# VHH binders against StAR-related lipid transfer protein 4 (Stard4), part 7

Target 1, 199 residues: StAR-related lipid transfer protein 4 (Stard4), of Mus musculus (Mouse) (q99jv5)
Amino acid sequence: ASISTKLQNTLIQYHSIKEDEWRVAKKVKDVTVWRKPSEEFNGYLYKAQGVMDDVVNNVIDHIRPGPWRLDWDRLMTSLDVLEHFEENCCVMRYTTAGQLLNIISPREFVDFSYTVGYEEGLLSCGVSVEWSETRPEFVRGYNHPCGWFCVPLKDSPSQSLLTGYIQTDLRGMIPQSAVDTAMASTLANFYSDLRKGLR

## First folded at step 20 (VHH; from DD2 with K103Q D113H)

Design EE2
Fold by OpenDDE, look of step 22:
Order: structure tokens, then sequence, then C-alpha cells
Structure EE2 (fold): chain B 199 residues (1-199), chain A 125 residues (1-125)
């Protein structure tokens, strides 16, 4: 319960960061990605935002740990819920495909996940746990506090504003330029894939 | 199934020592933080000590700092609590707990979600 609260509060703080603190990392037609130096690790905190043509509950159901994420997210290659807790909390393990022609080899993450109401919408957030067990085919990554805010558009309740905050330490031996490129592209592709999945 | 079996409790005089052990089974021990809690009659369960999954960090309640030492042996799936300079107020049922280690910046924090059966510790003259 205490970790959920801390995680939620942390994400709310990220969501309150002033616009002038962000720098555009990638801008495509329907999504913008910003970044700023992370306070959690030697890397960046990314902000992504885009409008989804669906209601909040359905959008979050596709994002949160569940049966639907693997159907649309091309980057995610496996997802297992290791433990369920009360009130929309769990620990999950998931893997990601290699990126940039395998300059970034496949990664594995073990995350605490928490979904909670936020304003008229939902917040789905997570943070990695320390996990000693490894598999040789995957490099263990680490997610510092991350999350997705999803709120209905005031003028169009059938649409939602999806805002993500991501700060992932991919770890391993990767050129920083590759990390930067991969993160921006990953977030842009996330929105594109999700939109396809919601159809 | 997850099991945490605590042992080592008993009767001891003030100033004495006890060593508690908790044998874990049903999960990969090295992946989890471990800890000890205690509950005295009529009181709420309180935190005593914690150790991260790697053993790199330990935590103690103020009331036991300098007297209690937590350790773990991942090869034996066991966490220990060495209790020295015991006091009457240490009398309680002690519970072993499993949790997760989180990294927050450069620090580590532990949060617990599962407790085993308790072992009674009674400190009395």
Amino acid sequence: as target 1 above (199 residues)
Amino acid sequence: AVQLQASGGGFVQPGGSLRLSCAASGFTFRNYAMGWFRQAPGKEREFVSAITNSGGSTYYADSVKGRFTISRDNSKNTVYLQMNSLRAEDTATYYCARGFTFQWGSTYEVYFHYWGQGTQVTVSS
C-alpha cells in the first residue's frame, strides 16, 4: 500500500513539471515526445502525449498488465503476472524484442504495477523491483517510476488524452546515441501500435 | 506454495541473546527482500528489521538498532535475526516477512506483503 502511494505521488509530480523544462525529442503527426534529465538515474525522463480515439477504460485496459497488451504491442514479446495484490496491483515480468537491428539486444523487466483513478480518468504506473534471477537471452532492464495518465477529452468524451512518463535504464553495453534514438522511437511506436490495437 | 517458517524463539532473561531463523520455501529466495516483524499482546504488528535481496542493505527499527542484526544465506533460503541485549519490551511474537526491493535513485527501499507463522520471544527475569 505504501509503495503504491509513493509511486502515484511520484508520477503526479512528473505530471506537474512545467512545459519549459521539457525538450522535444520526437514529433510525429499524432504524438509528441519530450525529454528532460532524470533525477533517478543517469539518463532521461521522457514525456509522451497523444489523443486516443477511445474511452479511458478501454485505453488503460490495453496498457495495464492483462491479456490484451501482447496483442498489439510489437515491442513486448512476453508478459507474465508473477503476483497479484489487492486493488489493481501486481508484479509482472515481461520481455522486449531487440531494437535497432539488435544493437539493443532483448531486455527483461520485472515491475510492480499499480492502476488507480486520476481525476476523471486513470493512472497506470509502475516501477521495477530488484530481481536477481536472470536469463542469458535477456539483459535485465530497470524502469524507474513510469506511468500513463489517461483522461477523457472535455469536448469529446469518446476520446482520451494519453500522457506517458518513461525513464528506463536499459543497462548493458549500448551507445548512448542508440539509447536516445530507441527511446524516442519506442514511445512514438507505442501510440501507433496502441491505436491499431484499439480498432 | 510460499512458506516462511520462523524458529529460535524462547525464554530469556534481560540482557540475554537469541537467534531467530526463518526457512523459506515455495519461491526463489534470492529475488525477494526479507524482514522481521513483531507483535506484542494488545499491540499492532511493528517493523523490526529488513534486508534487501542481495544483502547489500539492512534496515532496523530505532528501538532495536545496535542490538539486533539481520542477515541472510541465499544458499540456504534462510534469513536470520540475531538479538542481543534483550529487554522486557522485546517480548513479542516475531514474524518473518517477504517483500520486494526497490531502487529509488541511489537508495534502496523494501516493502513487505507476505508474513509467515510467528515464533514467541519472551524476555523476563
Scores: ipSAE 0.881, ipTM 0.928, lowest interface PAE 0.4, mean pLDDT 95
Fold by ESMFold2, look of step 22:
Structure EE2 (fold): chain B 199 residues (1-199), chain A 125 residues (1-125)
Amino acid sequence: as target 1 above (199 residues)
Amino acid sequence: AVQLQASGGGFVQPGGSLRLSCAASGFTFRNYAMGWFRQAPGKEREFVSAITNSGGSTYYADSVKGRFTISRDNSKNTVYLQMNSLRAEDTATYYCARGFTFQWGSTYEVYFHYWGQGTQVTVSS
């Protein structure tokens, strides 16, 4: 059995969830964030959508594991690729900055990452690996199946529609309302920061 | 270099027991799931058993449940397969494997990506 295939199929299933199952969590200009209860853990599956002023390949190259991620993503503080399998698959370890002082301390994630074609664009998806090695500076989080779909806009081929599905278990002792607020804001800021980082 | 060296195979009478060992090197053992596969002559390689990186969960093919026990010793970078009540149908080359543990809802699943050298187990009178 292939983890890549299971992960891809799971993300495609999320991308087919009907509009009426989602609730709006945040809207900032042309970016909308929705959420619904996660089936993977006690928390939410978030959906975010917005238009990027760049072609699919460049947008996804700035999101997938690679040298550009730390240049633009203000939340991510380190990124190490632990295993390469093929150009489109790896296991990576990354860390995030603390948020809301003493509410969300810095986190560490170890994720399997897989990038594959989707329609006329790309899907870059991931899921955390159970990884026994930890560091005392960080709380180990867990990303349940997540990913970014990026396809060209039909009438505007120099632009892309970027849709993300995120369900992160931050672990630790955090009030759920603080988690939900931070997640929605982080996704909206992701779009703003990515736009500034594109070439 | 990642290495998985299986050992402990041999010739055994039906009803007998063997203990296989797999010595691992070239990676941080405690971060990975481990498992055993087997391949009989003319057959495809088939799953036998798996153990998560922490050792908290174990998995077995139906054909070996109750007879085989997987275990690991993270201080020795070694995974074991205790095989009891052996049958002629257990005759195969046994391979240890390395994988990742993932959480899917309330269950844990193991996916393998590396297989080591095998050790032969032959069960006959």
Scores: ipSAE 0.775, ipTM 0.873, lowest interface PAE 0.7, mean pLDDT 91
Fold by OpenDDE, fold request of step 23:
Structure EE2 (fold): chain B 199 residues (1-199), chain A 125 residues (1-125)
Amino acid sequence: as target 1 above (199 residues)
Amino acid sequence: AVQLQASGGGFVQPGGSLRLSCAASGFTFRNYAMGWFRQAPGKEREFVSAITNSGGSTYYADSVKGRFTISRDNSKNTVYLQMNSLRAEDTATYYCARGFTFQWGSTYEVYFHYWGQGTQVTVSS
């Protein structure tokens, strides 16, 4: 319960960061990605935002740990829930495909996940746990506090505003430029894939 | 199934020592933080000590700092609590706990979610 609260509060703080503190990293038709230096590690905190043509609950159900995420997220190659807790909390293990022609080799993450109400919408957030076990085919990554805010549009409740905050330490020996490129692209693709999944 | 079996409790005089052990099974021990809690009659369960999954960091309640030492042997799936200079107020049922280690910036924090069966520690003259 205490970690859930801390995580939620951290994400709320990110969500309150003023616009002028963000720098555009990638802008495509329906998604904008910003970044700023992270306070959690030697890297960047990314902000992504886009409108989804679906209600909040369905959007979040596709994002949060569950039966839907693996169906549409092309980057995710496996997902297992290791521990279930009450109040929409769990620990999950998932793997990602290699990126940038395998300059970034496949990663494995073990994350605490928490979903909670936020305003008239939902917040699905997570943070990695330290995990000693390794598999040769995967590099251990670490997600610092990250999450997705999803709120209904004021003028159209059937649509939702999805805002993500991501700060992933991919670890390993990767040039920072490659990390930056991969993160921006990954976030943009996340929206594209999700939109397809919601159809 | 996850199991945490605590042992080593007993009767001891003030100033004496005890060493608690907790044998873990049913999960990959090295992936989890371990800790000890205690509960005295009529009191709430309280944190005693914690150790990260790697053993790199340890934590202690103020009431036991300098007297208790937590350690772990990942090859034996066991966490230990060495209790020295025991006091009457240390009398309680001691519980072994499993949790997760989180990195926050340059620091680590542990949060617990599973407790095993307790072992009774009684400090009395």
Scores: ipSAE 0.902, ipTM 0.941, lowest interface PAE 0.4, mean pLDDT 96
Fold by OpenDDE, look of step 21:
Structure EE2 (fold): chain B 199 residues (1-199), chain A 125 residues (1-125)
Amino acid sequence: as target 1 above (199 residues)
Amino acid sequence: AVQLQASGGGFVQPGGSLRLSCAASGFTFRNYAMGWFRQAPGKEREFVSAITNSGGSTYYADSVKGRFTISRDNSKNTVYLQMNSLRAEDTATYYCARGFTFQWGSTYEVYFHYWGQGTQVTVSS
């Protein structure tokens, strides 16, 4: 579908953003998170990067919609595939746990998801759809074009470089500082949790 | 199972009007964008009109802008296409479509993935 192409191209553009346009938001031992103002909404586009000790296919299988994500991602509390389209293309609904002692209440997202080959690796990307149905226990969030690039390391094919671009509008009424803190932390934890899940 | 049943087609003279209806079932109607496409003999299927899931935004092909009006009633799981000032070139099989609404920046876009059965519209003197 045309949306998948648009989404892919958008993520490729993000992936081509020059290094000097990013500012470090969080740096931990094995992952760095950068951010820059988003062009999609009044917030930030985040870039996260870290090396995974696993092959591309397995890393992406743990990230993409499927049975694996819920096993390791502590932030995700539910995941349902609502619609299947072509291969590696679907609409999914998922929920996230509250964050920062529930300053950020639980969120629900409904995302179009698309996974495709990229160079010698894979790109798993997504963007939220408008979804009218809501549940009172969740605030509807919105992911502007997001994605994970995963490519094998040149010198170590058993390892992969995982680079994420995330720009999530959590919506609701929350302090911006809380949003900023939560996003940086979430991305760092994503890598940590994924590494544990791949073991 | 997803069902989209279009109706309201028929024969009409140039300058006349028709109102198409599409009854949807098998899914939560209010969550999806709806639209109309048409296909004339020997031509490719073309976009006619779209409406977002909430009905807040509508879109039209240039060829029908000002003449056609899309609307929806979520309580009836139905999308409509009011066609006024019909022309011979509007002759086609019209298809109802289901899709998703996406926000891109400050704008909304609709993409379709499922089409129902068509209803024939013939404009002829």
Scores: ipSAE 0.884, ipTM 0.930, lowest interface PAE 0.4, mean pLDDT 96
Fold by ESMFold2, look of step 21:
Structure EE2 (fold): chain B 199 residues (1-199), chain A 125 residues (1-125)
Amino acid sequence: as target 1 above (199 residues)
Amino acid sequence: AVQLQASGGGFVQPGGSLRLSCAASGFTFRNYAMGWFRQAPGKEREFVSAITNSGGSTYYADSVKGRFTISRDNSKNTVYLQMNSLRAEDTATYYCARGFTFQWGSTYEVYFHYWGQGTQVTVSS
């Protein structure tokens, strides 16, 4: 079987988890962030949901690997495509800025990325690859299966509902409370930054 | 360009041994999982063995377990397959392969995306 199919099926499974299994971690305006224990590592699976004032294709084009991501995402500091397989598949390397006054130092991730149709919209998902090359400026993190579902809003076709699932192992020596704060805040900020970038 | 150059094939009697080598170039070898596949006449290509980036984990098809040993030398950009106690059913073209290692919970899985030129192994009875 393909990694793309396994990754897609895993995200669809997360998208089917019943609402009562989630615990609210943060609410900012119309964005809600939930979490539940991860089955992939000793940490949390985060879910975020909010409405975007744009159509699915443009929302996902700003999230998937591509030219727009560094323009709006204040956390992401670099993005390089390492391997191309198809238009909708790649392996990329990206870096993130320090967080919480560098309590969380800059991270580097190497991820397999796959974008595919989902219902009337799109799913853009990823998972980290074991990658031996590291750089001393960064701590190598690991993204367990993650992704963004984006579908048109019912009865509001100029808008989209964007739902994300994020399971990041930041690695290194970080207090758990700092990890929890950073994850919830990062997801809420993701929405506000993306909204500004879509203007 | 990515190159996987397999060598060490040949003719051997049942019960004999061969050692295959695969020299890799055109990519940073230590970042990738490596493996061996084989294809016999009239058969689909089948998995033989895999080894993770660091060499910390190895995997074998049931049909070769205990007889074949995969290894790698990251300083030489080379993966090896030691084949012992060879049987007629081991006759095939053997292909070196490159893949990615993924962590899924507590397990590691390898997914291959590139196969090099094969080397012929013939075990005559």
Scores: ipSAE 0.755, ipTM 0.867, lowest interface PAE 0.7, mean pLDDT 91

Design EE2
Fold by ESMFold2, fold request of step 23:
Structure EE2 (fold): chain B 199 residues (1-199), chain A 125 residues (1-125)
Amino acid sequence: as target 1 above (199 residues)
Amino acid sequence: AVQLQASGGGFVQPGGSLRLSCAASGFTFRNYAMGWFRQAPGKEREFVSAITNSGGSTYYADSVKGRFTISRDNSKNTVYLQMNSLRAEDTATYYCARGFTFQWGSTYEVYFHYWGQGTQVTVSS
């Protein structure tokens, strides 16, 4: 069994979690964010869902590692591919801006990324790699299994339903309430920023 | 180019010992997990041992626990396998491997993506 298969199966399992196990964490006009306790670390697994006014391939091309990500994602400050295994597999390093007036200082992540077919759409998923090299200007975070499911809307194939599962250990000494606020807001802002980037 | 050069194989009697070495080049060694696999003729390649980036965790197949010890020296870009109490069933080509360490819940797991050239270990009377 490969890491990509285990990662894919883990995300499909999250996508099968029943609605009543989730608690609403944030709801804005066009996106809902839920959470539940993570089984991977002492923190939360977040779910986000919203409709995109674009087709699956274009939505996922703007999310997966590639040339578009830094154009629209205002939280992400850099993205480098460290290893390229296949067209749909890589290890990438990315950084994020400080949040909540630097209560959460800039973070760095090194993630394995894998994109694969899912139903009539795509799943783009990832998990952090233990990577020994660090840089002092960043706190090294860790993404537990995470990903984005994107499928055509049943009655409107020019639109897509985008569902994300995110469980990030930001590390460092951060108040848990600040973590929870930042995670829910980041996911909501992700959708609004992505929508602007797709225009 | 990524290269893994295994050495130290040879001919040994049952109950004897060997030490394998694997010299790594073409990548930043301390970022990767390392391991050993083996393959006997007509059989599938099987896991033997793994060691995380820092050397903080080691893993062994049940068939070699207590007899084999994996170690690494990040200053020399080298991983080692000390094989003691060797048995006829340990006869195989041994391959050094490179992988990544992932945290999965409260455990760490290693997944491999590159295998180097093998070294032959033969255990017979």
Scores: ipSAE 0.754, ipTM 0.865, lowest interface PAE 0.7, mean pLDDT 91
Fold by ESMFold2, fold request of step 23:
Structure EE2 (fold): chain B 199 residues (1-199), chain A 125 residues (1-125)
Amino acid sequence: as target 1 above (199 residues)
Amino acid sequence: AVQLQASGGGFVQPGGSLRLSCAASGFTFRNYAMGWFRQAPGKEREFVSAITNSGGSTYYADSVKGRFTISRDNSKNTVYLQMNSLRAEDTATYYCARGFTFQWGSTYEVYFHYWGQGTQVTVSS
């Protein structure tokens, strides 16, 4: 039983959760964000969905670890690949900007990343690694199983449907309302920023 | 280059003890989980023991619980396997392994991705 297989199966399970288990958290333009209680930690599993005006491979290439991520993702402030296993697997370390006037200070994550086929498209998923080295300017966060499903739209093959599942433990002492606001806003902004990056 | 050099194998009588060592180089040792696997001729490689990067948790196959003890010294980049009360079925090539620790809900799990050179352990009269 590989971590890749366990991670992939977990994301497929999330993608099968029935619609009535989700509560709408935010709608911005054509992006909807839902949430439900997480089974992995004391917090929420977020789902986001929206249409991208690009093909699956290019959308996922801008999301997975790679050369374009820092060009468009305004939340992410640095990205380093720490271990490379195969073309579709790595461990990466990344940092995020402060949010909500620095109520949420900058965070650092060390994540295992895995990209694999899903139906006519791709799944790019991840989970944090326990990593002993820390840096004092960042709070070490933890991403529980998360990922992005991207499949072509049948009636519009130049477009893709992008669905994400995110459950981040930001750690530290943060008011719950600030966490909830930041998570929903981050997912909506992710879509807006990605769309600009694809243009 | 990543290297895991196992040593301390040999011939021992049933009921005896051996201590295996694994010297690690080419990576920042304290960031990784470590473990031991073994493979007897004609059998699949099997898990023996694991220890998290901090040393805070240890894991053992049922067949070795109470007889084997894994430990690590992060200042020496070394992981150890103390093997006591050895039995004929413990005869195998033993491999040191490197992995990652992940949190899944309330538990920690270790997944391995690199195995070093083996050292032979033979338990016989």
Scores: ipSAE 0.762, ipTM 0.870, lowest interface PAE 0.8, mean pLDDT 91
Fold by OpenDDE, look of step 20:
Structure EE2 (fold): chain B 199 residues (1-199), chain A 125 residues (1-125)
Amino acid sequence: as target 1 above (199 residues)
Amino acid sequence: AVQLQASGGGFVQPGGSLRLSCAASGFTFRNYAMGWFRQAPGKEREFVSAITNSGGSTYYADSVKGRFTISRDNSKNTVYLQMNSLRAEDTATYYCARGFTFQWGSTYEVYFHYWGQGTQVTVSS
């Protein structure tokens, strides 16, 4: 319960960061990705935002731990729920495919996940736990507090505004430029894939 | 099934020592943070001590700092609580707990979600 609250509060703080503190990292037709230096690690906190043509509950159901994420997210190669807690809380383990022609080898994450109501929408957030067990085919990554805010558009209730805050330490030995490029592209692709999945 | 079996409790005089053990089974021990809680009659359960999954960091309640020492042996799936200089106010049922270690910036924090059966510690003249 306490970790959930801390995580939620942290994400709310990120969501309150003024616009002028962000720098555009990638802008495509239907999504913008910004970044600023992270206070959690030697890397960036990314902000991504785009409009989804679906209601909040369905958007978040596709994002949060569950059977649907693997169906549309091309980066995620496996997802297992390791622990169930109270409603909307779990610890999950998931893996990601290699990126940038395998300059970034596949990663494994073990994350605490929490989904809660936020304003008229939902917040699905997560943070990695320390996990000693590793598999040789994966590099252990670490997600500092991350999350997705999804709220209905005021002028179009059938659509939602999806805003993500991501600060992932991929770890391993990879060039920072590769990390930066990968993160921006990953977030852009996330929206594209999700839109396809929601159809 | 997850099991946490605490042992080592008993009766001691003030100033005495006890060593609690908690044998864990049903999960991969090294992946989890471990800790100790205690509950005295009529009081709420309170945090006593915690140790991260790697054993790299330990935490103590202010009331037990300098007197209690938490440790773990991952090869034995066991966490220990060495209690020295025991006081009457240390009288309680002690519970072993399992949790997760989180990194927040440069610091580590532990949060618990599962508690085993308790062992009674009674400090009395």
Scores: ipSAE 0.880, ipTM 0.928, lowest interface PAE 0.4, mean pLDDT 95
Fold by ESMFold2, look of step 20:
Structure EE2 (fold): chain B 199 residues (1-199), chain A 125 residues (1-125)
Amino acid sequence: as target 1 above (199 residues)
Amino acid sequence: AVQLQASGGGFVQPGGSLRLSCAASGFTFRNYAMGWFRQAPGKEREFVSAITNSGGSTYYADSVKGRFTISRDNSKNTVYLQMNSLRAEDTATYYCARGFTFQWGSTYEVYFHYWGQGTQVTVSS
């Protein structure tokens, strides 16, 4: 219960970071991606925000570990739930496709995941676990505290505002410019792919 | 099913030593952090020691630092607690625990989610 609370509180702190600490990294259609230096590793904390044409529960059900994630997320190539602790907590292992013509080779993550109420909506958050088993076809990455806030849009309750905080250490030998390009593009594509998956 | 069986407890005079063992089964031991907790009658369970899945970091409650040593043998699926210079206040049921190691900033933290069967340690004249 202590890791769930610490993770939740960390994401709530990120959600309170003042606007002048963020720099715009990418803006595509109605999705904006910002970044600031991470306090967790030598890299960036990314923030993404956009409106979804669906209710909170359905949006989060497509993001959290579950049967829908692989249907729409073109980056994610596999997902295994290794342990369930409660209906809203698990440890999962997932893999991602190569990016930028395999400049970033396929990655593997082992993450603790926790979904909980937030205001009138939900927060689905996670952080990687140190996991000794590796597979040679993947580079083991590490997600520092990350998560997705989803709340009803105040004037349009059938729509949701989806805000994400992502700080992924991809590990390996990758040019920094490739990392920066991949992270911002991945977040913009996340929204586009999710919107298609919700139809 | 996950099982943690602690053993090696007993009756010891103050200043003596004991070595606790915890045999683990039902999971891939090397992926998990391990630790020891204790509970005296009428008190809450308290942290004693932890060791990361790789064995690279160890942690101790202030009350046991310098006297207790945690170690693990991944080939035997076993975690150990060497207890030296035992005191009456060390009297408790000792429980082996399983957890996860997380990197949080520049440090590693261990969070536990499973406690096994305990072994009694009694330190008395």
Scores: ipSAE 0.779, ipTM 0.877, lowest interface PAE 0.7, mean pLDDT 91
Fold by OpenDDE, fold request of step 23:
Structure EE2 (fold): chain B 199 residues (1-199), chain A 125 residues (1-125)
Amino acid sequence: as target 1 above (199 residues)
Amino acid sequence: AVQLQASGGGFVQPGGSLRLSCAASGFTFRNYAMGWFRQAPGKEREFVSAITNSGGSTYYADSVKGRFTISRDNSKNTVYLQMNSLRAEDTATYYCARGFTFQWGSTYEVYFHYWGQGTQVTVSS
C-alpha cells in the first residue's frame, strides 16, 4: 500500500511538469516524445503522448500486465506475473528483445506494477525491484518510476489520450547516444504497436 | 508456498541478549529483502529492522539502534536479529517479514508484504 501510493504520487508529479521543461526527442505522425534529465538516475525521463482510438479500459488492459501485452508489443519477448497483491498490483518479470541491431542486448526487468483510477481514466504505473538473480542471456535493466496515464477525450469518449512517463536504466556498457535513440524509438513504436493491437 | 519460520525467542533478564533466526523457504531468498517486526500486547505491530537483498543496507527503528543487529545468510536462507542490552519495553512477539527492495535515486527502500509466525520475547526481572 505504501509503495503504490508513493509510486502514484510520483507519477502525478511527473504529469504536472511544465511544458517548457521538456525537449522534443522524437516526433512522428501520431506521437510525440519529449525528454528531460531524470532526478532518479544519470539519464533521461521521457514523456510520450498520443491519441488512441479506443476507450480507456481497453487501452490500459492492453498495457498492464495481462494476457494481451505479448500479442502486440514487439519489444516484449516474455512476461510472467510472479506475485499478485491486493488493489490491482503485482510483481512481474519480463524480457525485451535486442535493439539497434543488438547494440543493445536483450534485457530483463522485474517490476512492481500498480493500476489505479485517475480522474476519468486510469493510471498504470510501475517501478523495478532489486532482483539479484540473473540469466546469462539477459542484462538486468531497471525501471525507475514510470507509468501510463490514459484519459478519455472530452469531445470523443471513444478515444483516449495516452501519456507515458518512462525512465529506464538499461545498464550495461552502451553508448549514451544509442540509449537515447533506442528510448525514443521504443516509445514511438509502443504507440504504433498498441494501435495495431487494438484493432 | 512461502514460509517464514522464526525461532530463538524466550525469557531474559534486562540487559540480556537473544538471537532470533528466521528460516525461509518456498522462494528464492536472495531476491527479497528481509526484516523483523514486533507486536506487544495492546499495541500495533511496529517495524524493528530491515536488510536489503544483498545485505548491503540495513535499517533500524530508533528504539533499537545500537542494540539490535540484523544480518542474513543467503546460503542458508536465514535472516537473524541479534538483540543486545534488552529492555522490558522490548517484550513482544517478533515476526519475520519478506519484502522488496526499491531504488529511489541513490537510496534504497524496503517494503514488506508477507509475515511469518511470531516468536515470543519476554524481558523481565
Scores: ipSAE 0.901, ipTM 0.941, lowest interface PAE 0.4, mean pLDDT 96

